VHH binders against Probable aspartoacylase. Designs and how they scored, part 11

Target 1, 295 residues: Probable aspartoacylase, of Acaryochloris marina (b0c2k7)
Amino acid sequence: MNTNHIRQVVIVGGTHGNERIGLYLVKKFNQDSSLLFRPNLTTNCLIGNPQACKENQRYIETDLNRCFIKADLDNHLLGRHEEKQAKVLHEQLGPKGNSENFLLDLHSTTANMGLTLILVNDHPFNLHLAAYLTHHNPQVRVYRWTQENQENAFVSSLCQLGFAIEVGPIPQGILLASLFKETETLIHQTLDYLEQVNRGASPPLPKTLTLFQHLEVVDYPKTSNGELAGMIHPQLQGRDYQPLNPGDPIFLTFEDQTLFYEGCSTVWPIFINEAAYYEKGIAMCLTHKQDISLK
Key: E = the ipSAE of ESMFold2; O = the ipSAE of OpenDDE; V2 = 0.75 times the mean of E and O plus 0.25 times the DockQ between their complexes.

## First folded at step 4 (VHH)

Design l17 (framework vhh_8h5u_2)
Fold by ESMFold2-Fast, scan of step 4:
Structure l17 (fold): chain B 295 residues (1-295), chain A 125 residues (1-125)
Amino acid sequence: as target 1 above (295 residues)
Amino acid sequence: EVQVVESGGGLVQPGGSLRLSCAASGFTFSSGSYAMGWYRQAPGNQHERVAIITSGGSTNYPDSVKGRFTISRDNAKNTGYLQMNSLKSEDTAVYYCARGSYDILTGYTSEFDYWGQGTQVTVSS
């Protein structure tokens, strides 16, 4: 991959059909391709899951954003709707492991994630771009999870360059004009960075990047029979990226009892009360806030 | 077809041992990113997680079975296992094997997409 010249950019929206901002940004850009024009790169947009978008549902049979394992893509026996769609996208954007595309995957969340970049690898180009974006927009947060010898299943993993953009809070199935415009601005800032790199005029970068590294997942309180027993505490609701200290309230039971964080050190919760994660047993993801050095 | 199939269930006396097998077909666990999990369901209860093994080999158990149950995987046979020792009457349940996608973003297996039909384990004298 030549990181001194990024020839092809792909923007995917509607990977989840009820995440409407990405869908309508892609529709807008496809109606007038001049809106994304830069002289030294080509940008194309596509809809990840057209049927889920038509039905305003997250997915039809299975989560598309878990279908991009290389072995699954090569497996002709996997024939559910999203498994077939993943193979179509792999033909268009891949091949996985040898794609020349820079890929943005647009998502929205009911959690108070603001403007989040989700990095699934530690490619230096992605880290430098994340630093550029956070420097020019202090509201941008960077969430990182990387693990050696683990393959990522997200559509963004088809390409080494790029990441997912997660925006919120927004209810499923609707649009918010302010968040739509903030997402569009972030896309343009990304394209501006790529254009500057392609011209050999790379912008100056900060010396460090602040990011939030994944630590663990926390489930909702459950009864002995596995039934939901509580809710996100009112004092925690919407406090994504804010410190959670030992002894701070985390849950409120249906019997009005407060449950407290029992960890030994301060953590930074994210994806708090995400609607799509109830089916997965995820109440929040805990992270560690850290600064990494950039060279 | 893509599936997992459980076997090895049966009747066993309290304090006994039993080994369950989970045979995968149409995919391989050795592809690197699949987790394998064991779940159980007794009548009137929801599915309870019993054990998880990640693609990297890390394991996790609830306190109810920790020290008694061991999850493992044989990539050459494309088969997962649950070794159950010191069985108690409360371990009586239908045991299910499931393939899970290891979610690199969250660092956990947050969803299981291919479930077996289950194998009955009865612990009784």
Scores: ipSAE 0.071, ipTM 0.582, lowest interface PAE 7.4, mean pLDDT 87

Design p4 (from h2g with F27S T28I S31T; framework vhh_gocatamig_d2)
Fold by ESMFold2-Fast, scan of step 4:
Structure p4 (fold): chain B 295 residues (1-295), chain A 121 residues (1-121)
Amino acid sequence: as target 1 above (295 residues)
Amino acid sequence: EVQLVESGGGLVQPGGSLTLSCAASGSIFSTYALAWYRQAPGKKRELVAGITSGGSTVYMDSVKGRFTISRDNAKNSVYLQMNSLRAEDTAVYYCARGYDILTGYSEFDYWGQGTLVTVSS
């Protein structure tokens, strides 16, 4: 049972260069590795995109956190800055889908995501750890970004064990002390769990894990020529993880017209009004809130 | 704290070869630039060779064609293969880690304690 012993924990910050909390946590831990010391764990930190971090930009040429599809990693013709960087990370941390390492990827968002764990698989180890973290901190939310028959492109998908930590709301390019401290606490709680596992202990877990399962993305209203035609409705702004019912306001056009949610059932929107997602045609991600049984 | 430990220094005859090794502990360094600097008595510390996270290399003019820098990310190590050594290569050699050698050498975060290379007949 490989899940009875974690060989190495890798903490990645600065996968996006303008998400400063992860970058400065990694810098802090690299300055004094004793801060992360656990006698039965080997923990290492790295910067995912050093050049983007230096320039305080999300990326230089393309989004690093979309470069980890196996076919793309194997394609030597994909040679943009982040595509080359993804291959370096894949050589060090791969092969993609291994269970050798636990990978923790630190991110921040302009959306009101609070403290979110982004799971890209349903590995029992990750579900149990997520349950442990949500039990100790009810503010923590779990978002499972999976779709049937679709490979995940995130850096966190390189390893079976681990997930991304997404914290917000925070403007791009800055630090907020409260979120910095909350993220650091969450990292230590994660390491405490992994240390207990490596010692052969079984931390007490709740019977169920509440998670938000990815359903679909929703784009902003567009004109017939593809230009932006509206904004997130004021009554939806900042309501990440809150129920959105059929008929609730979702968008406000530039002409002051309200557009309403036309879905057939209640959903839970997240990543509402994320600044980096305008270029991707994503106004929000819709999820279902559900309970997973833990056995 | 990230620690860099150099090894491989020693006494060598002019025209001889040495391989310097630098091992990093405390962090995975595959995304970092790595460099070798040297300082001879009475001289400024100077960049000898550097290698970026992507494998691009830079060399001081006087060592180009004689020295080769390489890295092994799986072993958290960087190497300097020194061939055709000259008396003027005598110096303490330092391993350094930074985010990108091509964007600013003064941004090297961590330095090793140095290893002495003496070239003498």
Scores: ipSAE 0.000, ipTM 0.096, lowest interface PAE 21.1, mean pLDDT 85

Design p6 (framework vhh_7n9e_1)
Fold by ESMFold2-Fast, scan of step 4:
Structure p6 (fold): chain B 295 residues (1-295), chain A 122 residues (1-122)
Amino acid sequence: as target 1 above (295 residues)
Amino acid sequence: DVQLVESGGGLVQAGGSLRLSCAASGFTFSSYAMYWGRQAPGKGREWVSGISGSGGSTAYASSVKGRFTISRDNAKNTLYLQMNNLKPEDTALYYCARGYDILTGYSEFDYWGQGTQVTVSS
């Protein structure tokens, strides 16, 4: 393990086939690898789920970004399309939990997430890089998805170094040039940091990092038969990363009844009204806004 | 070999309480989110509740919030559902399921048990 030298950077796009920004960035970089060139850094790009990308669907049989639990990767009885693809990616990028490789997993969302880094661990390297990126790009938000004693199932969890980049809002299946260019800029800023690390330089860092710590998931209102009974309230729609207070409107039923947030403290909702999460029973993820010390 | 075995179902009167258990084996229990789902005769599967691997995060369907409590004992590899103020509409086959790191709906379960029947008399 050498955290002062990164053997390889891997950029994954198309983990979900209808998230087109990541797919077309990977295609662009594979067409002209000189665009990612840094003298002291080896960078490779790959498409996570080629068949889902070809079909312009999130997945074929199951969500690839839930297939990377170690026990599942070791289980030869799991043979659905994405479970097999996860094993291929594990052979290329593993073993799970290595620290030699840096992994960027590119995603897009219909939710008003802006430019979000999704951290799945507390590795100091990732926290320092997130602080560097937020300092140089103030529109970047950091979402930390960690829970004690719970293994992460995401592609980005294959390596200790790296994270997912989630960009939005953007409809499924399309490209948006401004968001595409903003994502590309963020990738280059990340590579510039890693190049400095491999040269043995100490990039200047801020003293603190603001992040949004995952707390829980909230589902939509449902009928007794499990059918959708309401919508994200108009006063909450698009207010990702903004405070939600006890008693604030959260849902509007089909009968025009307002439902209110019943939590005991202020939270910061994200992934509000994400289209792919209707099938998952997720209306939003709740977070706590935190400032952490880096030194 | 992943195995989930539910128990604790039975006949109970409206307004009563019942505690379901799910014994898990064949995987590292504390590393997975766990869920309770149910299916009433002639209806589709309904997600009821979910709990993170550590037990630090829980989520509930609106129909059961305030009445049901999900919990887990990682030392015993056991998942629980405490059901209070039971209603006739809670009558269903209840099953536990192993799921992903994010608490998701029933469509995202990767393994589930055979279930335990709960019947609530009026």
Scores: ipSAE 0.000, ipTM 0.275, lowest interface PAE 13.7, mean pLDDT 87

Design p7 (framework vhh_7uia_1)
Fold by ESMFold2-Fast, scan of step 4:
Structure p7 (fold): chain B 295 residues (1-295), chain A 122 residues (1-122)
Amino acid sequence: as target 1 above (295 residues)
Amino acid sequence: QLQLVETGGGLVKPGGSLRLSCVVSGFTFSSYAMAWVRQAPGKELEWVSSISGSGGSTYYEDSVKGRFTISTDNAKNTLYLQMSSLKPEDTAVYYCARGYDILTGYSEFDYWGQGTQVTVSS
C-alpha cells in the first residue's frame, strides 16, 4: 500500500441538492463535530452544491457530478453555476488525483440500491476498505465503475482514496429516518477503519470481495419517433442486484406488450428506474457479479 | 462560456444528402464524447449518433445506421454529420452536444448548440 496514513477525511453531502440524506448528515455533523471525533483522524464535512440544496433540485444549470474532468477544471471559459462550484471544490480538495485526502461523496437514489459503495478506481486501499465494510455490514453492495484510459468526471475522482455512498430507495426531496440512520452507521464504520489504519493497526479483512462490475447502460424502449415507448416491467421493478436472465421480462410498453431481456448471459441490473436518469436515457445499468482476491 | 454552433441544415428532397457541421469554441474534443441529437416537431429529443473524444469509436441509433456518418476534425474543432438517403422522418432540428462517455458508447450531454433545421420534403 502506498498510503499508510490518512491525514484528512472529507465528507461531501448535497452534491445533488434533492438527495437530502447526505445534506442533512453533513449539517448534523457540522453542528456537532464531536459526533465524528477520532483521536488520529481529521474529519471535515462540506456541502457540494449549496444552491441546488437550497432549491431542493438535483442541480441549477448542469450536473455537478460531471464537472470534474481535469481539462474542465482548468478551463476558465466554463462558467455555469456547477462548473464554478467544481473549481471551488478542486481548490479545497485538489489537486485532482491526490492521495492526501480520503473523500466520501454522499448520494441517494429512487432505485432499490440499498447501501452501495461506488468505486471509480482500483486503488488497493479502497478495495480493502470495501471488503471491511461489506464484512461488518452485509447490506452493503460494491459497484465498480471503471474504464481503461478514460478520466472519471465524478466528485469522488478528485482524490485517489474514497468513493461515493449511494443509498435507496428514497423519493427525491425527502428524508427517511431508517435510511438516514443506516447511512450514518456506514459513515462511522468507515471512520473506524481509517482510525485503525492511522493507529498502525491492520484491521482483519476477508480474503475475497464480491463486487458488481459495470458492463453497460440500457435505455427505455423508444418509438420510431424517438419518444418514450415503455416502462420498467413490474416483475423487474425494485429488483436491483438480483439476477436478470435471458428471456426474463424487462419492459412493458404503453400498449401492454412485454419486452424480454435478449442478452446472451445472466446480468445483475442496478439503478433500475432511477428518476434522475430519465433525462439521461438510462433505464438501468447492467453489471457482472464477481469475486476478487484481496491476498 | 462554451459555444457550439451548428450549420449545414436546409431543405432537401427524399433520397438526398446533407452535411451538418458543428464548430466548437472554448474546449477541445479529446476529453469528451460528442453527439448529434434531433428533435422533430411535437416529439421528444432523439439521440442520433456519438463519437469518442479520440474519434476511434462511433455509435448510431438503429434507424440511421448505414445512412449517417459522424466524424470530427480535431484540428478545426469541428464535428460533422454526413447524412445520406434522407427520409421525410429525418425532418428535425439537429443539435450537437458535448457529453461524458459511458462504457456502452452512450453519453450524458451537458452542453448543446442552438440547433440547425433539416427538412426532408418533396
Scores: ipSAE 0.012, ipTM 0.524, lowest interface PAE 8.2, mean pLDDT 88

## First folded at step 5 (VHH; framework vhh_8h5u_2)

Design k1 (from h2 with L104W T105P S108T; at its last look DockQ between E and O 0.74; V2 from the best seeds 0.00; counts 0 for: pae O 9.2 > 2)
Fold by OpenDDE, look of step 5:
Structure k1 (fold): chain B 295 residues (1-295), chain A 123 residues (1-123)
Amino acid sequence: as target 1 above (295 residues)
Amino acid sequence: EVQVVESGGGLVQPGGSLRLSCAASGFTFSSGSYAMGWYRQAPGNQHERVAIITSGGSTNYPDSVKGRFTISRDNAKNTGYLQMNSLKSEDTAVYYCARGYDIWPGYTEFDYWGQGTQVTVSS
């Protein structure tokens, strides 16, 4: 893929219907397309799950952001609402694995994650852009996971170039002006970078990029019958991207028993106590803080 | 239509063995995109995952069944299996097969489930 010229940017909001910042940014930009104008770049904005957005729900029948497996996209027998919608989006954003679009997928979280870029591959262009963005805004963090033999099911996986933007903390279904503006700024910074690249410029980049590499998912403690048996420990609550050491408290049971992190090394938890993950019993994700050299 | 259909359940004595089958249709387990899981539900209890095999072929079991249960797939038959040995009375439940996606490292989501097959362990 030619990364010297990015012709098309697609911004998706409302992939999850109850994450309102992305939705209303898309609405704003669709009302005034001049806001995103760049001379050497075309930017389109889409609502990922319009029906879920109308109902202020994460999804209608299934999580849209799990519907972008290639085999499923090619399977016309799949007929759930989000499965059909994923195919519609695939036609616009795809084809998966060979798309020329740069994709921004906008999300929000109830977790105290601040401004996070979520990378699902190791494409150098994305890493360089992430470095650029973190340099201009030190509050921006980069969360990355790559899998050698596992296909990603996210909408962001449709395009080799791009990433998801995850902002928080924000309760589901509401707007926060501060996060709205910060996300908008991040979008403009991204477009500025792309415009510079399209003009043949090489924006200055730091020597290294700090990122948080995914390690594992941690479930809530459960009873023998599969019910929740505890909560995030008060000392861990809200400490996303803060170091968690072996022996540190992580859960508090309903009987006031403290459970401790039993790992062997320091980790950096994220998505702590994310509301959307309760249905899955997920308490947090663990990451390892890394500095990578940029080529 | 995407379907998974379980079979092989029945009545067995404590210490006995059963092999459950999960026949997939409308998709291919061996496509490299799908995981498979076995779940069980006893009356009044939540669903419990008793085995998982990722798209990459890695397996995982909870302590309750580890060393006794084995999950596997036959790509040629597009069928999953759960070999259950040393069965106990507490293993009595409806067992379900499910198609999954490895979304996060260490986390799999499941979207299609079978109708279930009854397993009863009793003397």
Scores: ipSAE 0.011, ipTM 0.247, lowest interface PAE 9.2, mean pLDDT 92
Fold by ESMFold2, look of step 5:
Structure k1 (fold): chain B 295 residues (1-295), chain A 123 residues (1-123)
Amino acid sequence: as target 1 above (295 residues)
Amino acid sequence: EVQVVESGGGLVQPGGSLRLSCAASGFTFSSGSYAMGWYRQAPGNQHERVAIITSGGSTNYPDSVKGRFTISRDNAKNTGYLQMNSLKSEDTAVYYCARGYDIWPGYTEFDYWGQGTQVTVSS
C-alpha cells in the first residue's frame, strides 16, 4: 500500500512562548477538535513550551528549539526546563527520525517572512507537499536549511515528515488577526493534502519547486569592543526574499554611513532584522533562489 | 551535571604564550555532534568570540587573534584547548569555554558555559 501513510499529524504551537499565533491556533483546535476533523487523518495539537507560553517569553532557561539532539535527549543529566520538556515531547513523538508521524511546528517572526515553510531535510514527501502548498497558496515561500553530516536540533527534527511554518511580520508577544487567519488556512491546506495521501491518492503536483537555499548568516556591524555599530539599511528593511546584488546597501551606521554588500553574487536575504536574533549575532540569513525538479 | 571548566589562566608577559584547557563533564564530545568555543570578556566589554572548533573539526577565528591562537580538542580526554601565542596587552580578559552545536555552515550556538579563567598580559 502507500509507504507514506501518516499515523498522526501533530501540530505544535508555542515552541517559543512569545510567538502567540501558533499558541492560540493550538488552543483553538484543542478547544474544538472538530475543526481539524478529517475521516482519513488523525490530528493532535500540543503546546511545545507551556511555561514559557504562560509567561509570554521565548523560553524559561534555554531555547527549546535547540534541545533535540539525540545524545541530549538520552542524557538525563541535562535537566534545565526546556531540556526536560524536550524529553517529554520525544516520548510523545519519537523515536527521533520516525517516518510514521507528521510534525508541523508553528513559529512567528518579526521579520517580513510571509508564510514560510522551513525544510530541515530533503525527504521527497516534504518537497512534494511544499510544491503543493506553493501552487495552491501564492503567499507561501520555501526556505531550506539542511546540513550534511550535522544533526538537526529543532523540534521538527523529531519526525522525518513535516517542517516548521514561520509567519511574519508580527511583533513578539501579540496576535494579528489577518496573519492568524492566513496561518489557519495554510494548516487546513496541509491537512487536506495529508488526508489525500492517507486515502492512497494525492493531487497532481507541479513539476518544479522554487525554493530558497540557505547559504550563510551575517551579523550586524560591531565596534572594536563588540557593541552594535549599525542597523539594517532602510532600502533592505522589510524586503525579505528580494534580491540583494553586489554593491547594494546593506547596513547604515549610527554615523549615517552606508555599508554595502560585498559578495560576488546576488543573494536573497531573509529573517532581516529578526528581534530574537540580535543576541545570536544574526542580522539576516542569505539564501540562493533556485528551481528544483520534482519529477 | 553537565559542565565545562576552564583552567590554565595566569599572568604572562607580552609576546608570551599560554595554553588554556576546557574539561567537559556530564557529556562526552564524541557522543554527539558537539562544537566547542572560546570567548573572552575584558572589563566593560561584551563577550568576544576568539575561537570555534566545529563537530567536524573545522576552526574559525576573528582577525584579532587569527594566526596567534589555536583551538583544538582531545576527545579521548574529553577536553578542549586554546593555545595562545604572541600575546598582547589587548588579550587581557576573562576567557570562557563553551559547548554548542553547529546550526548552519559557519554558525555555531553555545548552550553551556564555563565560569571563566583570567588571562593577564602585562609587563
Scores: ipSAE 0.654, ipTM 0.852, lowest interface PAE 1.7, mean pLDDT 91
ESMFold2 (binder alone), look of step 5: mean pLDDT 81; pTM 0.804

Design k2 (from h2 with S33R L104F T105P S108T; at its last look DockQ between E and O 0.76; V2 from the best seeds 0.71)
Fold by ESMFold2, look of step 7:
Structure k2 (fold): chain B 295 residues (1-295), chain A 123 residues (1-123)
Amino acid sequence: as target 1 above (295 residues)
Amino acid sequence: EVQVVESGGGLVQPGGSLRLSCAASGFTFSSGRYAMGWYRQAPGNQHERVAIITSGGSTNYPDSVKGRFTISRDNAKNTGYLQMNSLKSEDTAVYYCARGYDIFPGYTEFDYWGQGTQVTVSS
């Protein structure tokens, strides 16, 4: 494994312009870079979508966090605002898939996700770091989705090392001091680990990692003309990472009828009622809770 | 100018057939990990997904059109198609094609949309 030296860490905030915790952490660190100083680690911060941040909007023309497919990065005819911004970030952080840099992409969510690490690959470095972080911060949860031969379009896919941090619940467009501080602590725990790696140290790691593996997405119920027909059931709202068993309530219709989860096995829903996902047809993501062995 | 452009709409009697085309410009459907979809919208309705073909060639249809509609893709012509058979008055709508990506297994998002082509099924 030739990933024993991290050339730099890049912290990205404001990939979505209305997710202000990450944006203001980047602003704080840019105002006083000594806050991130570690003698064996170089750390830089970027604002992912400055114009969307100025407007306090998720994006201007299209979701920046979908613009990092290599064919699109190389396609100069893709000229929407976020497509241009993706090319700027690619020039700064690429080539896509490099192993020299560690990328930490900061997001927040209206869903009750706590402190979530989103892994988009199975690189052993990322799995070991996730295990370290969950061991030293038991509130951290690890969500993974990865697929053989699938190219990921997220900002975090620019580098093999790194992941997204997703924190919530927090309404769009505001700050919440407790989550801000918890996120800052998690960033420092991450940087501490990375500096130890650059120093040649081997922090003790647990032998297993509990993670939540992506299974599928579920949309809201709709009427025959395509309008919303129901809402997340009150018993499910805010229960991210909790089990949902066959037969449990999942939706409540506007006619006060309960709809039930009809799957064959227990799942662990997350991103429950995420505001940004209504336009995407996602009421929740279903996961499978599992322990994996760290080899 | 990345775009997709629909053609082949028109007036058809119930029970008839139409084939819609979706011509791509400024990108190649087979390059990268692009998917294609067809959606429709009738007055008073939200957009309804009618067909998806993933980058790997898998197809998906809602029950309302399953067995009657077929999506396909011709990489050599950089064009997708929607074959619509056994048309009903309920199929009357503006039909839109779209390019997109397979984001999660079984889940596709679309980022470029055509202007639409009218399909009218009436006597």
Scores: ipSAE 0.636, ipTM 0.850, lowest interface PAE 1.9, mean pLDDT 91
Fold by OpenDDE, look of step 7:
Structure k2 (fold): chain B 295 residues (1-295), chain A 123 residues (1-123)
Amino acid sequence: as target 1 above (295 residues)
Amino acid sequence: EVQVVESGGGLVQPGGSLRLSCAASGFTFSSGRYAMGWYRQAPGNQHERVAIITSGGSTNYPDSVKGRFTISRDNAKNTGYLQMNSLKSEDTAVYYCARGYDIFPGYTEFDYWGQGTQVTVSS
């Protein structure tokens, strides 16, 4: 793979059908392709899950963003809507493991995560780009949702180059002009970087990149019969990317009892109280804040 | 098509044992990052995960069944099992097998479920 020249960028919106910012960005760009024009770069936009988007649902039968395991992509017996759609996308964006596309997968969250880049690998190109973006936009966070020697199941994993953009907070099914514009700006900043690279330039980068490495997921407290037994504690709600220390409040029961974080070290929670993650048993994801050297 | 099918349920006395089977078709448990889980649902209760085996072979149980239940997998037969010993009346439920993905260590998502098999523990 030639990282000195990025030939094509693919922007995917509507991977989840009720995350509307990405969908309508893609619609906007498809109506006027000149908006994304760069002399040395081709950019195409597509809708990840058109049917889910039409119905304003996260998905039809299963989470599309879990359908990109290679074994599943190669399995013709998988017949659910998103499994079939994943194969369509794989044909367009892949092949997984050998794609030359730069892929941006646009998402939104009900959690207060601001602007987040989600990395699914440690490719140096992506790390450098992430550093560039965080430098030009200090509110941008980098979440590394990967572990060593593990295959990713996300659509963003179809391509080695690229990442997902996760923006919030925003309720499901709606648009926010400010967040829409911030996401659009981030896309343009990304394209600018790629254009510079394609022109043979080496954009100046910071010495280090701060990122948040995934550690684990935390479920809500449950009753003996499996029902919810509590909520995100008010002191933790909306505190994505802020340190959570051992002994800090983490949950509040329906009887107003406080449950505390019982970990042994400071963590940085994200996706706090994400609406879509209730069905997944995820109250939050815990991360470790890290500074990595780029040189 | 991809599916998992439970069998082995039935009526058993308290203190008795039962072994459930989960036959997979359309995929192979030992391929990729596939995990297997057993869930149960008693009347009026939510689904409860009673056992999980990861793609790497690690197992996990809730305290309610730990020491009594054992999950295993026969890769050659592409079949999962739940050995249930020292059964109690509170173990009465419909038991479901499910295919899952090991997203991260300690976290598995499940996407294919069986129709379930009834387990009744009664004197």
Scores: ipSAE 0.755, ipTM 0.893, lowest interface PAE 0.8, mean pLDDT 95
ESMFold2, look of step 5: ipSAE 0.590; ipTM 0.838
ESMFold2 (binder alone), look of step 5: mean pLDDT 81; pTM 0.816
OpenDDE, look of step 5: ipSAE 0.603; ipTM 0.832
ESMFold2 (binder alone), look of step 7: mean pLDDT 81; pTM 0.814

